VHH binders against UPF0598 protein C8orf82 homolog. Designs and how they scored, part 23

Target 1, 218 residues: UPF0598 protein C8orf82 homolog, of Mus musculus (Mouse) (q8ve95)
Amino acid sequence: MWPPSGAVRNLALVLARSQRARTCSGVERVSYTQGQSPEPRTREYFYYVDHQGQLFLDDSKMKNFITCFKDLQFLVTFFSRLRPNHSGRYEASFPFLSLCGRERNFLRCEDRPVVFTHLLASDSESPRLSYCGGGEALAIPFEPARLLPLAANGRLYHPAPERAGGVGLVRSALAFELSACFEYGPSSPTVPSHVHWQGRRIALTMDLAPLLPAAPPP
Short names: E, the ipSAE of ESMFold2; O, the ipSAE of OpenDDE; V2, 0.75 times the mean of E and O plus 0.25 times the DockQ between their complexes.

## First folded at step 18 (VHH; framework vhh_lunsekimig_d3)

Design g3 (from r5 with S102T; at its last look DockQ between E and O 0.52; V2 from the best seeds 0.75)
Fold by ESMFold2, look of step 18:
Structure g3 (fold): chain B 218 residues (1-218), chain A 120 residues (1-120)
Amino acid sequence: as target 1 above (218 residues)
Amino acid sequence: EVQLVESGGGVVQPGGSLRLSCAASGFTFSSYSLYWYRQAAGIERELIAGIRSGGSTNYRDSVKGRFTISRDNSENTMYLQMNSLRAEDTGLYYCATFDYSTGYWETDYWGQGTLVTVSS
């Protein structure tokens, strides 16, 4: 992840490998067929969201900015109907479900299902973070005091809608931009203690930490 | 129309060096941050280096000390100097720039990528 701009910028994580979010199903693939119909008039589809907030069919061979879903109406519908998967189907591998008409759209994630990608109206008194390419239709108030830098993986998090897990990931490029506003103290050499926003110095609350898992074992 | 065109990829032995370029057009180059991303086969695309409009930089830990990002605003070009290359640096390298103010994927701009292969 991006090192802080403070005095200690080169401290590597103690882990030998990059961590994966606990909401991901891992390396192995579960058995399914895209468009399967386990019941009359029900179709099931399987999706993956990466750490950049880009949405893909789970089984696509190439996952990058060219192949991700970009249709705004689809993205807004998908993410606005997202909720924890309590369907009794695929819950271990796909923790989230978007119910769209006759479709059960299962979702697994590299990190979090909500990934903040853009910062709307940043000059205003009411800046908003938007997620997953959804513009103002998928946006929430930006709360700089509640940004959570997580030392275990070097990533940045922010409050997200409760139905989608309550915490979202700030994508690496946006986290890099926001890192210009961070301040580090002697007791926090690897994570910032304050954020400077619109002329104010704001202490980071760290109140989102309980919503995130501890670093996985090596 | 915004365009980003990478060049400079190729085949190199471990320990070697390459210099990537990203030629940009269609926007006010000096006003935007620019980024290098890398994607290896079977691995998620990851941000490895960024440079802000004011020139400050950050790097992913795995490339820090070996890679140097820079920009030349007079030529609308960003560079990535890659030294001490390792087999794990093999992948497609993309340049990118984003307009954060709209919130839409269509205002995130990507190059087509340039392939770097580090092989003995």
Scores: ipSAE 0.740, ipTM 0.896, lowest interface PAE 1.0, mean pLDDT 85
Fold by OpenDDE, look of step 18:
Structure g3 (fold): chain B 218 residues (1-218), chain A 120 residues (1-120)
Amino acid sequence: as target 1 above (218 residues)
Amino acid sequence: EVQLVESGGGVVQPGGSLRLSCAASGFTFSSYSLYWYRQAAGIERELIAGIRSGGSTNYRDSVKGRFTISRDNSENTMYLQMNSLRAEDTGLYYCATFDYSTGYWETDYWGQGTLVTVSS
C-alpha cells in the first residue's frame, strides 16, 4: 500500500509585480552622445517628450513648437514601437525605448510618454484620442468614463497603450476643452464625478487612480 | 494662412501691469478656443490661460486672480491683462489655437511670441 505521493503543487505565486507605471522621474543627467555606438552597427539616440506631447532630441537647447519633430512617419514609427526600457542601459534616466532597426531610441518624458493632443471624430459615435501628433495612426478609442482628473497636479489622464505605460497625459489645452464637460458635485468641488458626453451623463470610474503616484512627480 | 501675432510685451517692475494682444487672421476666430502660453528660460512652455469660443475661461493657478484673458471677436483679437506681475512671470508669451480634429502638429498654430520681463 504505497502512500500516494501528494504532489505538492507549488503554487508559484506569480507575484504580479504591480508594474507601477514607470514615471518619468527626472533622474540625474547621464552622460551620452547622440548617435553613439556601444556595439557594432548599433546607434543610440536620446529623446524627450514634453507635457505637450512634442518630441525633441534630449539635448536640444530649444524645445518648442519649432524644434519639435513633426514628421508624421517618424512620429508614428517612434511611438508605435515605444516600450519600457529594459535594455540594461539608461533605464533610470530614460525609462522608455523605441527600437528602429539597429537604432535604440531612448526616451524620457516630463510626465508620460503618451500625451494625448487631439480628439478625432469628436462628433462621431467612435471618437478617438490621438497622441504625440501622430494623427489617426497614433490614436486609441476615447473613453470619457475613464478620464482621470488628478487634483494633486491639476492634470488630466486617460488610458494609453499598455506597452507605453498604460496611462497617458492629456495635454493642458485639450484637458481644458474636455473639462467643459465635467460635472462637479457639491461634496467635491475640485474633482468631477461625471462627464457629459454626447448627451449622456457618464460617471467617472477613477480606475486609473491606483496607477498614478499620489504625489505629483517631483 | 493662419496667423497669430502677439504684442504688448516689455519690461515692467514687480507689481506692475501689462496688456498683451494677439491679433489673429486666416481662420474663423469666433469658432475656436484661444490660449496663452508662456515659456521661461530653461522651462517648458506652459498653458497659463484659455478662452473657449463661448467665452468661458480657465487659468493656471499661478496666475489666477492676477491675469485676465479676453477676446474681441469683432476685431479677431485676444487679450491678456496681466496685473501684479512677479519676477516668475518673466518669459516669452505665446498666443495659440488648435484644430483638435486633425491630430497633426501642422494644425497647431502659434504666434512668434512677445517677451515679458519683470525686473526691479
Scores: ipSAE 0.919, ipTM 0.971, lowest interface PAE 0.5, mean pLDDT 93
ESMFold2 (binder alone), look of step 18: mean pLDDT 80; pTM 0.795

Design g4 (from r5 with S56T; at its last look DockQ between E and O 0.36; V2 from the best seeds 0.00; counts 0 for: pae O 4.7 > 2)
Fold by ESMFold2, look of step 18:
Structure g4 (fold): chain B 218 residues (1-218), chain A 120 residues (1-120)
Amino acid sequence: as target 1 above (218 residues)
Amino acid sequence: EVQLVESGGGVVQPGGSLRLSCAASGFTFSSYSLYWYRQAAGIERELIAGIRSGGTTNYRDSVKGRFTISRDNSENTMYLQMNSLRAEDTGLYYCATFDYSSGYWETDYWGQGTLVTVSS
C-alpha cells in the first residue's frame, strides 16, 4: 500500500531500483524493484521498520525521522492489515505482508514489526500502548504484568496482535520511562521481578519469553 | 510551535570534552522528559541519554560514566556533558521530546542536530 503522494511513489520507484546483486558463499541477497508487477493488476512494494517503530522503504539510503512515513491514514492501513507472509514470495527475507487489494507490501524488521512508541492516557484500569505512530487507531491495552525485559539484548517487550507475531518491541525512550517502575531483586539486579504501576506492585509473569526464540529457556 | 535547537557541537581530539545544549520553546519544558539521540553515518539513530521531568536520568551503556545529561528548567535548556570522547562518538546529536499521550509521529519533536566529530 503506497502513500497517495505521486512524487513519493515516483521517487521511491526510481531510488528503489537495484542492480543485480552479487552473493558470497553462505550469504543470500534478495533482489526486487519497488512497484514491480509480477502478475496483472498487482504491485509489490518493500518496507523496513526500525527499532524506533519508523517505517521506510526497504532500500531508502537515508533512514531518519525526516524520511520516515508519517501519514496517519497510511500507517494505520499498513499496520492494521499486517499478516505473516505466506504469499510464496520473499518469505525468507520479508516475514510480514500488508495487503491492500491487489497491492502486496512486504515488510522486514530490525527487531519486531510492532514497535510500541507511545503510552496513551486512559480512564480504564490500564492505559493503551500505541505503536508505529498510529495513535489510538494502532493501540492495544497496556498489560504491565506482561512486560518482558530481555537481558540478552537489553530491550523491553510487550504483547502485540497475534497476526504480527504476538510480541512487540517497546522503543528505547518509552522503555526508559517504564524502567523507572521496575523493582529488582537483590539476587538478580539485572532482571526485574516486579513493576509498580498506578500504586500497585505487580509481579512480572515472564509468559512472553517462549515467544522470543532467543529468550532463555524456562 | 515547539522548537528544539541544539548547539555546542564541533571537532575535538580523542579524549576531549564537549558540552551540548538544547534550547527549547513552545511547550511547558518542566513537564516533559527530554532525550539525546546520536546518529553515526550509516547507522540508525540511537537513544544515548534521557532525563525525566523530575530529573532522574538514564544512559546507554556505551556512554555511561562518560556523558552526563542535565536540565535547567528556569532556562528551558537541556545539556549533555561529553567527556573522554572516542572516535565512535562521532555523529549527529539530536535533542528530542515526545508527547506520549497523543500517539502520533507529528507530536514527537526533534531538533535539527549538532555535529560532533572526534578525530585526530
Scores: ipSAE 0.716, ipTM 0.897, lowest interface PAE 1.2, mean pLDDT 85
Fold by OpenDDE, look of step 18:
Structure g4 (fold): chain B 218 residues (1-218), chain A 120 residues (1-120)
Amino acid sequence: as target 1 above (218 residues)
Amino acid sequence: EVQLVESGGGVVQPGGSLRLSCAASGFTFSSYSLYWYRQAAGIERELIAGIRSGGTTNYRDSVKGRFTISRDNSENTMYLQMNSLRAEDTGLYYCATFDYSSGYWETDYWGQGTLVTVSS
């Protein structure tokens, strides 16, 4: 009577590492040189995205509309390849990385690396949110139900590509425009419960709330 | 050329009032939404109030009930009435408008700013 070999089901506790949406925490200024080559034929560049969705070289003295990157093809290439930085380099200071050939483009941001700037075809059945100046090439379906107004910082968020952190910031001016569609109830005058979109009353899901820190990024 | 010129900033005691003005030129003033931003020292520029071409207004919660944005299309001027001013209201105040006509990128137009200092 051979005792049944108890198959120890190794419950691989898939520690669902709650991928806390990596916040662009402005960690300590690290030392770098634009165009540095840590390896042969590799170049590293360092970028910054502001809350308006403008892309800059991180070490730019002036960060304004004049000095931001405006080339559409560059922006599209840059942001379409954006992913969380798991390179082992500058991960704390530059939480995102865009790879272009042998170039490593490290990115930090003020809030989110994806900043929605425009609502495209708002009168259509399938409106899209464009981000970071990429026009139609950097756009995702608009999901009004998933808009997240965050009372803690007064900002508005929308789902973004997962590769880019899953949550995007809606630029203030656009957020202002969209806020006209919000419904506030008597029980919560500061947080909308619904959005009116294309003649429909839609409940806000608030599903992004767990992905955002309760406190504004420092 | 689009120009925005802020005025009306100054030093005021807590609880005091100021009225800012933004004189605009170089675009069809009545057709554009206009915004007031402010930037405190060490803090990123933040939207505090907006007014649409149709007159609809919105405010940041921190200024709601204290600040009033308005516009006079005949004078191409936007205003910000600020009442019950607080120390945290200290900063450089900017007038802004945005042009989305390109469809791909917005052009931001900013004034030079006017300084508001709330101090005892």
Scores: ipSAE 0.023, ipTM 0.509, lowest interface PAE 4.7, mean pLDDT 87
ESMFold2 (binder alone), look of step 18: mean pLDDT 81; pTM 0.798

Design g5 (from r5 with S56R; at its last look DockQ between E and O 0.33; V2 from the best seeds 0.00; counts 0 for: pae O 3.2 > 2)
Fold by ESMFold2, look of step 20:
Structure g5 (fold): chain B 218 residues (1-218), chain A 120 residues (1-120)
Amino acid sequence: as target 1 above (218 residues)
Amino acid sequence: EVQLVESGGGVVQPGGSLRLSCAASGFTFSSYSLYWYRQAAGIERELIAGIRSGGRTNYRDSVKGRFTISRDNSENTMYLQMNSLRAEDTGLYYCATFDYSSGYWETDYWGQGTLVTVSS
């Protein structure tokens, strides 16, 4: 009776971590040039949106809160015209496309192309979530019953326009603020069952879960 | 003018401690949540700790039990006590506060950051 658990476990953990790092660093980057013209009177640009909802040129060397695009008119135009990339070009690497005339603006994302950043103040009883810094021009009704906390990654999701994938990410700081409204069951300390909103106790629907990637195995 | 100024960064050995401060002005400090973010070179900026106006705290799992966020409303200052520091804690640490009611990037306020380097 010879259990092999100790030595094999230690070696496997070291190798698995090394292999994951090597595989990640070995992933080939997609080839493009900002402003390229694959056909007459057409220009192509490439963008990236992070998990905070900040938009960058995809090849920007610095991506932070100083260097992101902040011009409201540009952001509203960009995200209002966002759709799935069915152009036949760069579909695997850039799942979304914002079309401005003959300009194709490809977008890839850390998580989701819609990232909810603010919960807008309202004199009415119907608050709105805004996304990607667009204020009221990029806003949808807040649906607290449809908030989805995903245990696999610790992130929070909310319905988003169908043209942008149907599900958006709630940025971490806003998710922290909204988590104050969550109620956890006695036997479920990590996944809430209800949200308390405007004096009501509302069961979470979980109806967004099928739209999100499966969690990696433990 | 809203202003957030971090201080307390430096070079420490693994296992050491640092306390970061975020001095705030230009807004009603006691009414807002405050956050600490961390960014290492070449890595996405991440929220590591937050504290609500009422004092409720939240932490990223990687720092829970080692870092403690606190606020002193009488001094308009937020703190991050960092214990049992590791090499992976190296990065630029930012404090932030957000006016959620506006919806525009210009009403998200950030400090300039303070650098923490954990190295032996």
Scores: ipSAE 0.722, ipTM 0.895, lowest interface PAE 1.2, mean pLDDT 85
Fold by OpenDDE, look of step 18:
Structure g5 (fold): chain B 218 residues (1-218), chain A 120 residues (1-120)
Amino acid sequence: as target 1 above (218 residues)
Amino acid sequence: EVQLVESGGGVVQPGGSLRLSCAASGFTFSSYSLYWYRQAAGIERELIAGIRSGGRTNYRDSVKGRFTISRDNSENTMYLQMNSLRAEDTGLYYCATFDYSSGYWETDYWGQGTLVTVSS
């Protein structure tokens, strides 16, 4: 009677690699040329997103509302394909990558690659946060309970697509508008506890807090 | 057509004062929030002050207590009173208003800017 071979359940410790939300660390200026071809038929471009959600060529001398990309189709294509950069190239300097055919579009950002810029259908039952000027095509459901005001830097955050880091920045002007809905308690005058939205008092969940660094990036 | 025209910029010594104006046209001025941005050389544009349609204001910490944003709806003009100016206040100052409902950059309206230089 041979004793049953104890099936060692290899507990695959799914090392939940805590996907630390890759912060756009202003790392070391790397050398690149716009449109470079490291491989045949491949072109590499380098982009920057500012804290307003405007997209630029990284090497643009002037980065303002005049020089930012405004073409809707381009923006939608660019940001819909955005993912963390695991290409083995420029990962430290450009933590995000958007692939378009044979083009590699490397992206760095001031804070987050997703910057919420507009609030669509704000008076409807299903308001949506639009980001990076992409209109309805780049929009997600607005979740007022999940707004995260960060006292450390005075910025406001909201959930973003996981492929784009999971956390988005609300641009400052929009954050100012949304802050009108915040309720502050006597115990914490600087951090709201609730948001008033469409006649409802909603508790802030603060669930994004672990995903953000406690200290602002230097 | 929406137009925003800034004025009042100039050269001033540290500790001095300036008053910027933004004349607005082409939209219902009283219904929109208005903003002052500035952009220093080599630095990103930053929101420095905002005023809602209802008159509520906010300020960047660096300008709190020194700058005052106001609006005159009868004149369709927004103002920025700047006191105790510092060298770090040097930059191009922009007036802005946004339609948040569109989702597009075309409904973000910016002036051409007015230059403020604080130098000894």
Scores: ipSAE 0.903, ipTM 0.963, lowest interface PAE 0.5, mean pLDDT 92
ESMFold2, look of step 18: ipSAE 0.719; ipTM 0.882
ESMFold2 (binder alone), look of step 18: mean pLDDT 81; pTM 0.804
ESMFold2 (binder alone), look of step 20: mean pLDDT 81; pTM 0.800
OpenDDE, look of step 20: ipSAE 0.108; ipTM 0.588

## First folded at step 19 (VHH; framework vhh_lunsekimig_d3)

Design j1 (from r5 with T107N; at its last look DockQ between E and O 0.67; V2 from the best seeds 0.77)
Fold by ESMFold2, look of step 19:
Structure j1 (fold): chain B 218 residues (1-218), chain A 120 residues (1-120)
Amino acid sequence: as target 1 above (218 residues)
Amino acid sequence: EVQLVESGGGVVQPGGSLRLSCAASGFTFSSYSLYWYRQAAGIERELIAGIRSGGSTNYRDSVKGRFTISRDNSENTMYLQMNSLRAEDTGLYYCATFDYSSGYWENDYWGQGTLVTVSS
């Protein structure tokens, strides 16, 4: 059921009400109440996605695998409807918005709103990356040539839907697995030049670098 | 049923050592990469060390040279040797293994965590 069961949202609403005066999250500080209704028939909720692709209520006291949202239909609906926040509300603190039925679901991110979490089985030449636990419903073709290892933060990025900023983060464990395929040039020991994939040696394009605020231009 | 059980956490003074264990069952241990994650108060859980099925390792810069990850495929157990512990190493330590091909959270596995407190 979309969103997560009413019990979860009702609990979050009660907790948010009891803490209404406090700043929320722990990244950029902002004041809100979970389930607030700024106009009739509209409810607003506030979410956070971490660098592992796990989705939480923004004001959850504990954020770990046990407490993250896992319901597939909810995750698919949430992330498939994600777009930049141009609602006029909370834009500085919550750069993304998922419009799910009668709800405005604001999202802020540790890094990127799209975090690739899995590499799905496919035929031998066309694997797909899925993001945020959404399986095939939240998946795109894997493009090994466009993997971007970013030296400034040690993270790995890959193309993502344009509506979500065009670039997504590869979660750290999957990035560790993929890094075994990198080839480093003698003049660039910290930035790979090629990726070896399915028996092919593929030059990295680095074309995603301009989409990342800390990256130098190509 | 997949299970991951951490042990070996405790209270230790700065500069001390601890050895964590992760006992695994319910899957083909030798075929999967294994990971240690750490979660400090107010911080998200972060990957600190990983070991592939073939034995190659990777570490977060903040623990390189101090921590050593290892695996014993005959005992289905992964270890984390932690030396020269610092106050900032305090947190819950989790082992994990992931089925990347599933695409769904339900097929990724985490332990319950073991608490490490480094306090002077």
Scores: ipSAE 0.686, ipTM 0.883, lowest interface PAE 1.1, mean pLDDT 85
Fold by OpenDDE, look of step 19:
Structure j1 (fold): chain B 218 residues (1-218), chain A 120 residues (1-120)
Amino acid sequence: as target 1 above (218 residues)
Amino acid sequence: EVQLVESGGGVVQPGGSLRLSCAASGFTFSSYSLYWYRQAAGIERELIAGIRSGGSTNYRDSVKGRFTISRDNSENTMYLQMNSLRAEDTGLYYCATFDYSSGYWENDYWGQGTLVTVSS
């Protein structure tokens, strides 16, 4: 009695569609009107976040500290609801979307939609990185080991909420401050190997490197 | 109230030099890092130089070797010496300081800017 032939478990290779972190590279100028209503009771607005983490109307002529959105409640609402744009509308030009009631808020960015702007409780055991000016409401634990300096563009990155792409940009001024803690070895003078944080020498993991494009955005 | 006031901007020929000043008040000047930003027409504001409270400095690659950031704590003034100016250096120059501890834009302080125009 020959034992029955073992069912070849078809290992369905779930091709993990490498969700290529949608880079904000959609340079295609699309036509839109702020507040347009493609459907009854729906309004669409179009936003831009710069490399400083400041939020603007996309069609703002002047984008500076004066013209950026500063209302905390608005910023918190906006960025807490931020997700990749899979609406079928403006996905290439505005790769992110924030829904607020009847409003569709489309967002494009310079680099990443999450831009870390502040370091909260830096002297505590649990420092937090705040992003886009949202204070404590838009903050995640600071993980110094997971800082990623990218030599190709000279920018610094940190883990961000998965819903917002998983990687955030550290604004240049904050990156400058944090860089004081970097240790450079003789073998790589341009890329730090360690960070000194709160008296500890910590190796950089570089675990975010595969999530970032090797080449700077054009 | 924190105030930052830039001065020293103007029109200069390529290859020329300017010295910008940022007079600061309303905070402990010596305890904070200070920054120079610039914004060209139609371009985003960019950090070009920073100086920490301890005096260490960093520069954008495009200005390295040409620009020098410095501070005088006794005068509560930050400076930017700009040499070998180029047309691409044209823009509005801002001084800035940030309180990183609060997480709010209200604690990011910017001057009104001073215009630098490099033209033949």
Scores: ipSAE 0.923, ipTM 0.972, lowest interface PAE 0.5, mean pLDDT 93
ESMFold2 (binder alone), look of step 19: mean pLDDT 82; pTM 0.808

Design j2 (from r5 with T107D; at its last look DockQ between E and O 0.76; V2 from the best seeds 0.00; counts 0 for: pae E 3.6 > 2)
Fold by OpenDDE, look of step 19:
Structure j2 (fold): chain B 218 residues (1-218), chain A 120 residues (1-120)
Amino acid sequence: as target 1 above (218 residues)
Amino acid sequence: EVQLVESGGGVVQPGGSLRLSCAASGFTFSSYSLYWYRQAAGIERELIAGIRSGGSTNYRDSVKGRFTISRDNSENTMYLQMNSLRAEDTGLYYCATFDYSSGYWEDDYWGQGTLVTVSS
């Protein structure tokens, strides 16, 4: 009685489609009108977030601190609903989308749609990184070990909500502040190996490195 | 009320020098980091120099060796010495300070800016 032939478990290699973190690189100028209605009762708006984390209308002629959106409720609503754009519309030019009722808010960014701007409760045991000026409502736990300094572009990154791409940019001024805590070794004077935080020496994990492009965006 | 007022901008020839000043009021000047930003036409505002409360400094690569940020706590004034100016240095220069603890844009403070034009 020959034992039955072992069912070759077809290991379906789930090709983990490396969701290449959609970089905001879609420079293709597309034609649009603010408030356009492609469908009845739907309005489309187009936004831009800069490397400081400030939100603008995309077609704003002046993009500065005066012209950026500052309304907290709006910012919280906008960024809390932010997701990758899979709408079939403007996906290359506006890789992110925030839905608000009947409004489709398309977003493009300079680097990342999540830009960390503030460090809340820095003296506490549970500091939080706030992003895009949303205060406590748009904040995640600060993980100093997971800070990623990228030598290629001189920018600093931190984990961000997965729905928003999983990686956030630390704005330059905050990055400058945080860099005071970095430890550089003799073997790598340009890339820190450790961060000193609240009296602790913490090794940088560099776990976000595979999620970032090796080359700076053109 | 926090106020930042930039001065010292103007027109200069390539290779020339300017010194910008930022007069600050309404906060404990010595306790905060201060920054110089610039914005060229059609380009995003960029950090070019920062100085911490303890006096440590950092610079954008494009201005390293040419620009020097400093502060006088007794006068509540920050400075930017700009040497060997280039055409690409043309732009509106802003001084800024931020309260990182609040999380709100209302606690980010910017001056009105001073215009620097480098032209032959």
Scores: ipSAE 0.914, ipTM 0.967, lowest interface PAE 0.5, mean pLDDT 93
Fold by ESMFold2, look of step 19:
Structure j2 (fold): chain B 218 residues (1-218), chain A 120 residues (1-120)
Amino acid sequence: as target 1 above (218 residues)
Amino acid sequence: EVQLVESGGGVVQPGGSLRLSCAASGFTFSSYSLYWYRQAAGIERELIAGIRSGGSTNYRDSVKGRFTISRDNSENTMYLQMNSLRAEDTGLYYCATFDYSSGYWEDDYWGQGTLVTVSS
């Protein structure tokens, strides 16, 4: 993998923190060391993605826009190689794995591993949603009919690549912008029935609902 | 260069009021939606209010009816009027704007934040 310089500095900090000899963290069920090598020539790293699509080392103390990974090439490599974690290692705590050369990059998520951050409007006839800061290199066709506003948590979802879980979160600010396009029925003011897009009234399919949690997240 | 500068934070008693300001420069202010985010202790930064370029607004349920977002395009300034403040409103408040058409993080613009503490 080609981590940014910031990632290298973060790894050194994380290794120092891990060397505090914590064998069982009180708030986490999993124990790991960033950069661990469970077998020759294999390195393991542990990541977290938040509800805004920002990627962090999992044990970073401060997670915000200033501290997230921003390097385009790193993000594109990370998310384009993402798949379900079937490695036999850390599957319960880290449901996804980005396999970059001989690096196993485990990922856990606040909500979904794909978080749509931008609507690429430069192609107004074929708009695309980009995710996790990857621009055109991490972008898929926008499917307005398949937007799913989930009443249980007040969040908005859209189809995502199947290898990355099939469903992605629309970050809050983008969801706010898109909500202007929703039409609500008279008897259902909290769940829209249609989306208005490019002069067309489109019925929402709701076909993503089975792939999402039935109860609100904490 | 795009700049967003928050001000107006401070210490207030529960039930009190504050007005936050976000002074903006380096872009066509009237063309962009603007947002207030809050980062409370122990949780990640979350959107609490937004105002579109056309003036329509939306609010997180927990602040709806107590907070009012507004903008003055002649002064390139967005405001957040916060009434009936509660201890849970304590946190660092950021203003933000985004250019969604570019697809890159470099078109996400954030202020430095202003601290609001609600205690008595």
Scores: ipSAE 0.354, ipTM 0.729, lowest interface PAE 3.6, mean pLDDT 83
ESMFold2 (binder alone), look of step 19: mean pLDDT 80; pTM 0.793

